# Ledger of designs, part 5: VH-VL binders against a2ajx4r71to235

Target 1, 165 residues: a2ajx4r71to235
Amino acid sequence: GRCNFEDRLCSMTEDQTLQPGWTRRSGIISNSPPFWDHNGNISAHFLALVSRVDSISSNLRSRIFLPTNDQQVCQITFYNFSSNQNGKLIAGLQTLCGDPIEHLWQKTEILQSRWERNVITVQSSQQFQVIFQAQMLATHGQEEVIAIDDISFSSGCLPADVCQT

## First folded at step 1 (VH-VL)

Design m08 (framework fv_imsidolimab)
Fold by ESMFold2-Fast, scan of step 1:
Structure m08 (fold): chain C 165 residues (1-165), chain A 122 residues (1-122), chain B 112 residues (1-112)
Amino acid sequence: as target 1 above (165 residues)
Amino acid sequence: QVQLVQSGAEVKKPGASVKVSCKASGYTFTSYYMNWVRQAPRQGLEWMGMINPSGGYTRLNQKFKDRVTMTRDTSTSTVYMELSSLRSEDTAVYYCAREDYYGSGSYYFDYWGQGTLVTVSS
Amino acid sequence: DIVMTQTPLSLSVTPGQPASISCRSSQSLLHSDGNTYFYWYLHKPGQPPQLLIYEVSNRFSGVPDRFSGSGSGTDFTLKISRVEAEDVGVYYCMQALQTPLTFGGGTKVEIK
């Protein structure tokens, strides 16, 4: 499962309880970095949350996965790009039916301006979803961005269909 | 061989609009961005904006955002730059310039049109 | 906007002598990806501008080796080791680190 956002959201969904904000972009339509995807291609696509006059928060949610085991590791690989001073990006787990998000990885208050590769190992005794949560404070100046690209799940991340509570 | 051929010189009155064309040949039109750059008499070069010919998406210099429209016609491999509400200070040579990159994301203008003189006078 | 300042405004050079042109940016042009988004163009009389140097020091195809670019951060130099008659024109630096893309004011090179 590799998701490069060239066609669609790759079976990921936006959380309907928060303001929708993730948009599919390329360097061509950006008036602020990133002007290219993580491979340096300005025509290739990535997902971006861009700053607004009001504060914005949005979740990007994976499909449901089965509990992990010790025989095959479940790893999440993704690239992030942060061109912001007041933003926060979290990658975490949510067990089904309303549990709090368990933070596995985070970046806060970052002036990064480069694509960075991240690998996260997942361990869960329950069914779970992977959540990418982005938050940005209101700005009235230059457009600020939190971007993500090429989300992939290793073979140990096994799909499931239903909430178990 | 790559060629960018622009429309001929124009004389306009203040308040009018002008639409300059740039016809591309010798390469895949939708694979390269097109920029517009102008030079007023006794002034330097000034970037106006760019267009992606594939999707028609633009990035414009904020200075011109309210007056400039950039479009393209893929059937004729032509890019257009329209500037409205013309003033005497808009008298300039207008160039289209193709944007390419090399390897690690370096972006540069490798081919330029011959230029179009737009004169704004009453 | 990033401001690009060129010096000198003009140069009169005897054929075969060297020439040097400077460009200063109001902020560093080094991106976090490791690239410096800085370029030199030449505008000859009666011709459209042409690319000479990309990413500080790389000569574009067909550009003679008497042209060399150097610099880092905010301070950049274009050198012509031996000026020839065909080198007459106005030289412009440009940054492409952020929009709007901006050019220096130009340096006019003339033969004495």
Scores: ipSAE 0.000, ipTM 0.483, lowest interface PAE 15.9, mean pLDDT 78

Design m09 (framework fv_imsidolimab)
Fold by ESMFold2-Fast, scan of step 1:
Structure m09 (fold): chain C 165 residues (1-165), chain A 119 residues (1-119), chain B 112 residues (1-112)
Amino acid sequence: as target 1 above (165 residues)
Amino acid sequence: QVQLVQSGAEVKKPGASVKVSCKASGYTFTNYYMNWVRQAPRQGLEWMGMINPSGGSTRLNQKFKDRVTMTRDTSTSTVYMELSSLRSEDTAVYYCARGWDYGDYFDYWGQGTLVTVSS
Amino acid sequence: DIVMTQTPLSLSVTPGQPASISCRSSQSLLYSDGKTYFYWYLHKPGQPPQLLIYEVSNRFSGVPDRFSGSGSGTDFTLKISRVEAEDVGVYYCMQSIQLPLTFGGGTKVEIK
């Protein structure tokens, strides 16, 4: 189910980057907004991608899920916060075995100063992972941020352990 | 222009409480954390704690947590630091200092409030 | 608590000569966001402390270019290329990667 990033990444993994990518933060350890999680708690954690003098990109990947069916919908709910003019946040699907990422939701002009709830419905005839991909152009001065919190998967999102042949 | 203006000097007896104020102007009060830092005579700087003026939540140095209370009034853009059960070693200059976010840096400081605890 | 050890305790400098102050932390101040949460402050007599250097090497607005910060991980240095009379005071390093926020013990800079 539900991932509020208080302890772990909820079986999510970050693709390797030369610079740190998605970072667990709280209002206490942020250099720029958000100054609290989506419930207004400065001590509660969220994941953030923070701008640098060089451009930065990072993918956060879910566990592998089985193909969806018509009996129970697979929905992903998450909160996002952005304080960024030159960024992009994408939520999408990657079919296992190297297929390109299918974009299910994206926000390319990220100017908001509040947590926003999003719901994505997933339909896939193949095994898949959910990808949260963030990109930010180089910035100077105050940090710009793309943040996510409280990722949850509905009961129609069924875990899998094996990649399709 | 950013300004932090603190209340005037206090003289207290051991066991009393003191409440120091810090009035902010020149920026959006709720967008920055406010820290309290003290300096005892011939000693270094010591961090006491911080408050998020938006929600009023605080993080206090464990050394002071049972004696210090930090509050704010958003209508007057003022932060308060109250220290109870005063001891002679609490004699110090107390500063408020603005932080962009947790521990970013203290870019603006109040002028300081001298608190003297003596019999 | 992270311990910040500052050396020397005091420094007497002839005007126009360079000065160097060191600060060592008991733990790395590099965070997973790629930032190092380390700062230098100057406390002049009769004035509140003022920020000199943020995030190791960045001069705060209005700070003269004779001040420079360097270092990484646990070992940091503040250099003044030509000490002037207005630079006298006590210099403090600070870390903000972990609560409680902690300062070094200070380095007093005086003119000979």
Scores: ipSAE 0.005, ipTM 0.482, lowest interface PAE 14.5, mean pLDDT 78

Design m10 (framework fv_imsidolimab)
Fold by ESMFold2-Fast, scan of step 1:
Structure m10 (fold): chain C 165 residues (1-165), chain A 118 residues (1-118), chain B 112 residues (1-112)
Amino acid sequence: as target 1 above (165 residues)
Amino acid sequence: QVQLVQSGAEVKKPGASVKVSCKASGYTFTSYYMNWVRQAPRQGLEWMGMINPSGDYTRLNQKFKDRVTMTRDTSTSTVYMELSSLRSEDTAVYYCARDYSNYVFDYWGQGTLVTVSS
Amino acid sequence: DIVMTQTPLSLSVTPGQPASISCRSSQSLLHSDGYTYFYWYLHKPGQPPQLLIYEVSNRFSGVPDRFSGSGSGTDFTLKISRVEAEDVGVYYCMQGIHLPLTFGGGTKVEIK
């Protein structure tokens, strides 16, 4: 189902080799935008990657999914917020553990400063994970942010328990 | 070489306040939440609250309402936990713990013993 | 608040023998996203607590393979396949599905 980050990272996990990671935040606990989740709730949570003196990169991974079929579509819906000039957010697929990420959606070098809803249709003949990869260069001025919220997977996205390498 | 170094032991009288510090090094201080957990003698672990070090934004255990304050100083990479109106049952070892993500407490301070006695 | 109940209160184990610790929560720790937010920590004498297992069965970095976690819903188990002298301490379960975070009462593991 649905991941609104209200209490935790939901079924998503971070790649532990990349640091610093995604941080769960709300409007009340943020010093920089966004000051509310995608529904305008200042107390609800979202995930944010925040710029620092060092360049940062982090991957947020879904559970493993079975190969897609044509009986029901596998769609990913999510909201993103970006307040950065030197970074990017990629949503993609990784088939087999360790394979390169196939980019399905990308946002780069654009200040949007608003929550945008995105829908991605997934097709894969192999088992896959959905990856949200964020990268930001070091900043010298104001804090910059890449945020994501309310990730949901349609009924056509069928869970599998094991990564086959 | 992530390190969390806490201030030394304190002895306080009932009704006083204590302020425990936790100095972080070896990582980007403002990128990780910091939690405070205590353990009274012969008792279990008790969560006190957490702070987002990018600001002074906190989530506190309601059990300590009106008595606990958590703050941070980004220039020294230090978080503070202040507990007021101390009672004998507040005698405990107080720990700071870094939240890598989603309550995975990957590094802990060495602990600060606070003794409250008359 | 979610109540976490651990059994046994303590156990004494001959070196090399297995040990099993149970933890029960007052309500399900299974989140609507399909994952269970449950953790095991070890508090060794003279040291701060350390994370052993997160999200039921994932060993934290550096934790020996002899430790394994299992369970679902409200019932969880930590197993040590062969207890070593270095495993002496108090083991605590924790839930992270709702604030405040709450811990079990602890299980003391001693060597005979």
Scores: ipSAE 0.006, ipTM 0.493, lowest interface PAE 13.8, mean pLDDT 78

Design m11 (framework fv_imsidolimab)
Fold by ESMFold2-Fast, scan of step 1:
Structure m11 (fold): chain C 165 residues (1-165), chain A 118 residues (1-118), chain B 112 residues (1-112)
Amino acid sequence: as target 1 above (165 residues)
Amino acid sequence: QVQLVQSGAEVKKPGASVKVSCKASGYTFTEYYMNWVRQAPRQGLEWMGMINPSGGSTRLNQKFKDRVTMTRDTSTSTVYMELSSLRSEDTAVYYCTRDYGSYYFDYWGQGTLVTVSS
Amino acid sequence: DIVMTQTPLSLSVTPGQPASISCRSSQSLLHSDGKTYFYWYLHKPGQPPQLLIYEVSSRFSGVPDRFSGSGSGTDFTLKISRVEAEDVGVYYCMQGTQFPLTFGGGTKVEIK
């Protein structure tokens, strides 16, 4: 289960109602950091939310997972890079379609200037999706960015077919 | 209108460091990247790296990564390129050049000759 | 690194005659975003380099229409329909598809 965004979104989906949304980028097409993925590869892709003239918010959703069990830990590993003054990246769970997102991890570092590896342990008695929610306020004249790369799910994160009702 | 004015020629001994400046005018300094490109007397153009003057983030050519530092001062609209542990093969004209994105260099400084000799 | 190879090394051109310069890359310059990050620069004696052509075929502001760029993938050409005295200098191609940014070795153009 590793998602390095080289091809597409790796079975992850974006909430279409939140525009403009997450975009695939590489160092070549970036007007602001990061100019490389977390491995230092300029041509490798990462996922970025970019703000310049409007406030922006977007959710990136994982596949639906089964309830976690006590024997096999479900862990999410990902890298993040933030180059923004008024932004926030949240990783959380959503257990019922349309329910509030339960925040498991958040980052509000103003200027990170590096890729940072994160590991989150998930426990849920209900079916869930992992949500990466990014929010940024508009900043005129300078491109601000929240980026994410190389999302992986451990073997304890078991896929399910449907959102619970 | 757009001008990039570089510091004057320098003569350095092997092992020394040199810091070249490039002062920008005629545009919004923080909206364009700045690249550094050099040309040794018998060689072609060689890209050294770039800086985003807004945040100070850099992308450096791996060939120079351990010896080059790029910085900027937004209050004076000036970028700096410092090259350490100088060798005779670092003798070259060093240019700063502006980039709007997509990595084409539309305006260039006049060049700074750095001579490394014992 | 992407290697850029220019041919010929030098050209002596009679004023008013056409000139053609080739540049070949060691791998395709077509980026996954659909763009080809390829450029031509002219380095005249006593002056800094200047941009002539960006993104393969787009002429930079103030560049005369006698200059044209073409090509795709790994093969690119700069054509000057009629060479003038002011066109003397060394022409360089450059790729921006992959870091580090790399230049060709240069083609010297001089008048007979």
Scores: ipSAE 0.000, ipTM 0.471, lowest interface PAE 16.6, mean pLDDT 78

Design r01 (framework fv_ramucirumab)
Fold by ESMFold2-Fast, scan of step 1:
Structure r01 (fold): chain C 165 residues (1-165), chain A 121 residues (1-121), chain B 107 residues (1-107)
Amino acid sequence: as target 1 above (165 residues)
Amino acid sequence: EVQLVQSGGGLVKPGGSLRLSCAASGFTFSSYSMNWVRQAPGKGLEWVSSISSSSSYIYYADSVKGRFTISRDNAKNSLYLQMNSLRAEDTAVYYCARDYYDSSGYAFDIWGQGTMVTVSS
Amino acid sequence: DIQMTQSPSSVSASIGDRVTITCRASQGISSWLGWYQQKPGKAPKLLIYAASSLQSGVPSRFSGSGSGTYFTLTISSLQAEDFAVYFCQQANSFPLTFGGGTKVDIK
């Protein structure tokens, strides 16, 4: 399903081993861009990692999915907004807690200042989670942002806890 | 529960040194930036120093720069303030405080109980 | 340095009254302002962050408003436990700075 962050994190979880970085924002409560979600709605919500006086890194983790098959494509669609000088956003796969994250997509563009739609095709022979990892260096007085919104998973992305019985 | 417990205060003569300690429990200490804030008797609050979670970024108030050193030991869940060349105007209750990370705020949500430092001849 | 000017320095009010405290920044600080409550002999307690966001566990009678250089903390119906000194704090840039404090005396 679709996750537009209007009510909660939509079954997404933040890694507890890093600073609690991903937070829910809207244009109404933001004092730096983005001032609207990817649809131009100032009251709609998105997730943001916001720069502060120290460096910050955080992981946002999806639900567990079953191994992919050749009959249905598993695709992840999401929007990202980046306004920072020394940050990066990675979308990847993790098969077990503590395993290295396999990078599927990366953005290190310094100044984006716009919402961009991304589509990633996933293929995994093992069950997996999708990880959105963001990192930013410290800033002094000026807020910098990496934001994500409207994460959705195609019909080929099957939940691990579902049986077809 | 989330707690910060302080120690290391006392009476010292001008020019002397003291080291303050702040022990954290109930949360992942290594994930938060930490601060020292002081309050002279009967006066308001003054921010003293800040240290990032990794110790890579450190800031000081001009009044203490060159004399005080903030540090942390993430393996021991402890924050420190080494105070050298103390002056009478450094007399205050010193608080350690956790920086509350939220995209909408930079604020101190958890405070230690305070440690009194008196600089007097 | 950003100077934070807080007013009034003290206010005396009755239980049930509405109390408003103001804070002015010498430079624009967007919404990077927090409000703290301090009782005698105790460490400060965070009430409001990001100018208007209520900290978890803080009673809804406390509210914050403002942006840029002018901010207010409002206590809609004073309770006996609200006797305290209140401080604003800017978090826009280093050095972090606090207002001078407002003593609320409930009589």
Scores: ipSAE 0.005, ipTM 0.483, lowest interface PAE 14.7, mean pLDDT 78

Design r02 (framework fv_ramucirumab)
Fold by ESMFold2-Fast, scan of step 1:
Structure r02 (fold): chain C 165 residues (1-165), chain A 123 residues (1-123), chain B 107 residues (1-107)
Amino acid sequence: as target 1 above (165 residues)
Amino acid sequence: EVQLVQSGGGLVKPGGSLRLSCAASGFTFSDYSMNWVRQAPGKGLEWVSSISSSGSYIYYADSVKGRFTISRDNAKNSLYLQMNSLRAEDTAVYYCARDLGYSSGWYDAFDIWGQGTMVTVSS
Amino acid sequence: DIQMTQSPSSVSASIGDRVTITCRASQGISSYLGWYQQKPGKAPKLLIYDASSLQSGVPSRFSGSGSGTYFTLTISSLQAEDFAVYFCQQYNSYPLTFGGGTKVDIK
């Protein structure tokens, strides 16, 4: 289902390698852009990774999903905003067998400092998690942001119980 | 030593103006969002205003909008609150306070406070 | 505006007692809550942020718990320096709001 970050992380879990990690923010309490969610609402929430003086990287993980099939498409829809000058956002898959993250989508362009909608089709013969990985280089006093909002999974994305494998 | 030292304040008549100052030392002032919080005698705490690290993003409590102006001078490590059209209900001790900022994530919890400045609005 | 309701408004306690103070938000605030201690004539001091994170330099007898709308500050073994007023504060949305305070007094 849909995750708009209004109350918590919506069953997404954070795997932070460096503090501060992913933080729930809104336009009202933000000290740097974006000042509204993807719908233009300044009080609605989104997730942001902010870099000030240290290099940072953080992963945001979905629930575990069953292998995909050809009868019902599994699609991920999400919005992203980036004022990041020196970093990237990756959306990908990680299988539970410990394979590296398979990149489905990535963005490094910072000139589009507005919310952009993205739709990604998932195909996996293994159980998987969706990973949003953000990386930012040290900024030395400048505020840079990578933000994500309204992550949703289509009906073809079937939740898994790891114990049933 | 991380420190905020306040000055200004005093007795002023209703409709008058006053400017509060807050001087920062012991940390990189330009890295932190700053706030003003007040406390009426014998009462609780009330948030008044916030200003981002760059000074570009400013917020006010509805009770002071249009009358108070928050500003900062990062070159001088100083925070200000210009108070105009003062009312009896503005009587309070005013504190400047530093956001628990980017080193700990995005928190509008206040880890360092000034000593407070008394503002009395009375005829 | 998010209203923060603290209870009790005052509590009388003895040294060594476990003291519990509660704070309730009128809307969900996730974990965006801090706790402060204020002694007479002094500025508040941050004890807890993000509902349960102990601020550096604060004694381990202080702990916070809760999420959403219900939060608790606990002092596991009250000491003489803990007689003070305690405030909760939400920072989920503007305007930032504080609870009415809880005065911890000598029994």
Scores: ipSAE 0.006, ipTM 0.486, lowest interface PAE 15.4, mean pLDDT 77

Design r04 (framework fv_ramucirumab)
Fold by ESMFold2-Fast, scan of step 1:
Structure r04 (fold): chain C 165 residues (1-165), chain A 119 residues (1-119), chain B 107 residues (1-107)
Amino acid sequence: as target 1 above (165 residues)
Amino acid sequence: EVQLVQSGGGLVKPGGSLRLSCAASGFTFSDYYMNWVRQAPGKGLEWVSSISSSGSTIYYADSVKGRFTISRDNAKNSLYLQMNSLRAEDTAVYYCARDRYGDYAFDIWGQGTMVTVSS
Amino acid sequence: DIQMTQSPSSVSASIGDRVTITCRASQGISNYLGWYQQKPGKAPKLLIYYASSLQSGVPSRFSGSGSGTYFTLTISSLQAEDFAVYFCQQGYSFPLTFGGGTKVDIK
């Protein structure tokens, strides 16, 4: 399954314990890069966290997945775009509702200014959710951006119904 | 055929005004950022102004800010540049240009319109 | 403002020659660099976008390379129709800026 953000947030949800900040953007509306999605489409949507005057953070959560096994690899593929000097994007794993997030991948303090494809392999003996956490410190004047597009999960990422504690 | 056709230029005295027009055909005009670029006789290219596809975001070169106004009419597939308080240094061929995908690389250009500011 | 320094200002070359033009940005612009060809009395024509992507309809003898602050345009085997002025342009930050141009003349 893939989420391309044409229909809101797809099956992803924002964490309500943090201030919401993710917004849908497209190239034809954007005031700052990215001006096109990872396929060069100026009308297609992506998800962006933007900051100018306030510090902001937001979590984006996947559905719950079953424990992984050795027969089918669970991989997360996503594209990211960063145009900021004070931002951080984390892709992490939360094994139970309320557990600490285990960082699997992160990008920080990098002015990237291009869409980059990322692949993360997940191994978990417990049920888990994938968390994309974005953080940006307050900036004054220039609009800074962290963007994500086209999140997909391989066939080894098997859906579960509910978080168990 | 994807095309930009320009009109409006001429000779004007310092302090005068001119309005340039750029008519688009062969593509969905409302999907594209549009720009004005000028070139003084025998000189290089100078970016003048940019307008987003909806018209909500506009940028100007400092040399024209407060004097020039970029606008668009998506229902008429037209881009405009209103030039007020013209100066001798504004003498140039003015081009309208389409931004290919929001990366500010200009893939389609108008034929150019000569603007001469002299007494 | 980002200054784009283009070199050389002119080059004399023969048909079949390999021609290389360079463009340097005063600060990092990632890959947001385009190359244009302009013939006398005509509007510029886009050759390369995003530093190295060839525009549709442009001959394969044109290629672009580089990232950050240093970029090159190469014409692998110069043809008669390639005698023109070439400009680089950054699309990274406002105001958008062009290089000073390189005139490619016949020997």
Scores: ipSAE 0.007, ipTM 0.498, lowest interface PAE 14.3, mean pLDDT 79

Design r05 (framework fv_ramucirumab)
Fold by ESMFold2-Fast, scan of step 1:
Structure r05 (fold): chain C 165 residues (1-165), chain A 122 residues (1-122), chain B 107 residues (1-107)
Amino acid sequence: as target 1 above (165 residues)
Amino acid sequence: EVQLVQSGGGLVKPGGSLRLSCAASGFTFSSYSMNWVRQAPGKGLEWVSSISYSGSYIYYADSVKGRFTISRDNAKNSLYLQMNSLRAEDTAVYYCAREGYDFWSGYAFDIWGQGTMVTVSS
Amino acid sequence: DIQMTQSPSSVSASIGDRVTITCRASQGISSYLGWYQQKPGKAPKLLIYAASSLQSGVPSRFSGSGSGTYFTLTISSLQAEDFAVYFCQQANSYPLTFGGGTKVDIK
C-alpha cells in the first residue's frame, strides 16, 4: 500500500465534519504553501487541511489491518508539511475500529515550511486502523495549512476485511 | 554537466551595495529551489536566503532581512542576491546552492557554486 | 530557530582511523539532516542527505545515522583526502541552520 493521493484517498476515509475536511490539492491551485508535493512536483497531489478564520479538525483513517507479529515489521511512512503554528497533527492507532486513539507520533504548535519524512513502527495485538488526526486554529485572513502526502505501509502491515467487535 | 557559476563579489564600504549573480547550467533551473549560504573568514556556514522554483516563496535569515533581496530569472537560468546597507559583519564568501530533492530525499544542497568573496571594509 | 550543536570542534586522526562526529538538534528534525565536507578554498560538498543516504559519488566509508535530535557521521577508515571540515545541517524548518563544524586534522 503506497498512497500518493493522485486519484483517490487510497481506501482511506474521512470522519464527517461540518467544515471542509482533508482536501486534495496541488501546487498549481494552492494559494498558500506547500506549492509542490514532497517530490517537488507542482502538479502532484497531497492532502491538506486548510483554514483562514475557522478552528477546524479532521481525521483520516486507513484501512483495517491485522494484528502485527514478530516475523515482519509493520511500518508507516508519510510526509507532512505545516504552515500553522497553532496546529496539531497526530498519527495514531485505533483498535477494534472505535477504541480511543493511541498516539504513535505527533507534531504540535510548530511552524515549518518543508515536507518532513516520518517513519513509524506499529505494534498491535489486535486489529487496528491508522488515524491521522489534525486540528488547527487559523489566523484571520491568512490561509494556514497542515498537509500530508505519500502514505505507505510496509509488507508487515497486513490488510483485514472487517473489524471484529 | 550540472553547475552553478558565480560572479559579482568585491570590496565595498559600510552602507554600500553589491549584487551577486549565480548562473545555472546542465539542469532544469525552473524546477529547483535555490539558496544563498555565506561563510565569514575562518568561521562556519550560515544560511542567508531561499527562493522557491517559481520565485513566489522567499525566506531570509533575520541578520539580513530588510537589507538583502533574493530573486531569480528562470528564462535566463540565473539567481541573484541584492545586498544593501552592507555591514562589516556581512564580510564572507557567498555561495549559491541548489536544493535537490526526489522521492526519498530529505532536502539537501547537492550542487554549489564556487563562491564569491564580499569584503565590507572602510 | 533550531540550533545545531556539533561535536567535537576538532579531532586529530591518523590514516586508517575510525572517526565519529555528532550533531544534536534543539528540536526534532525527523531525518532532515545533511552532512557536508569542506576543503580549504573550496565550496562545501554534500556527503549524506536524509540523515543516512549516501550521495552519489561519495565513498562508502562515509555513513550517517540517527533521527529526531541526535545524529552521527562516521568515517570507517580515514584516508588522506578526508582531512577537511565537516558540517551538519538541518533542512526541516526555516531558518535553515548548520552545525559549527568539525575539523579533522592529521595527527
Scores: ipSAE 0.005, ipTM 0.486, lowest interface PAE 16.2, mean pLDDT 77

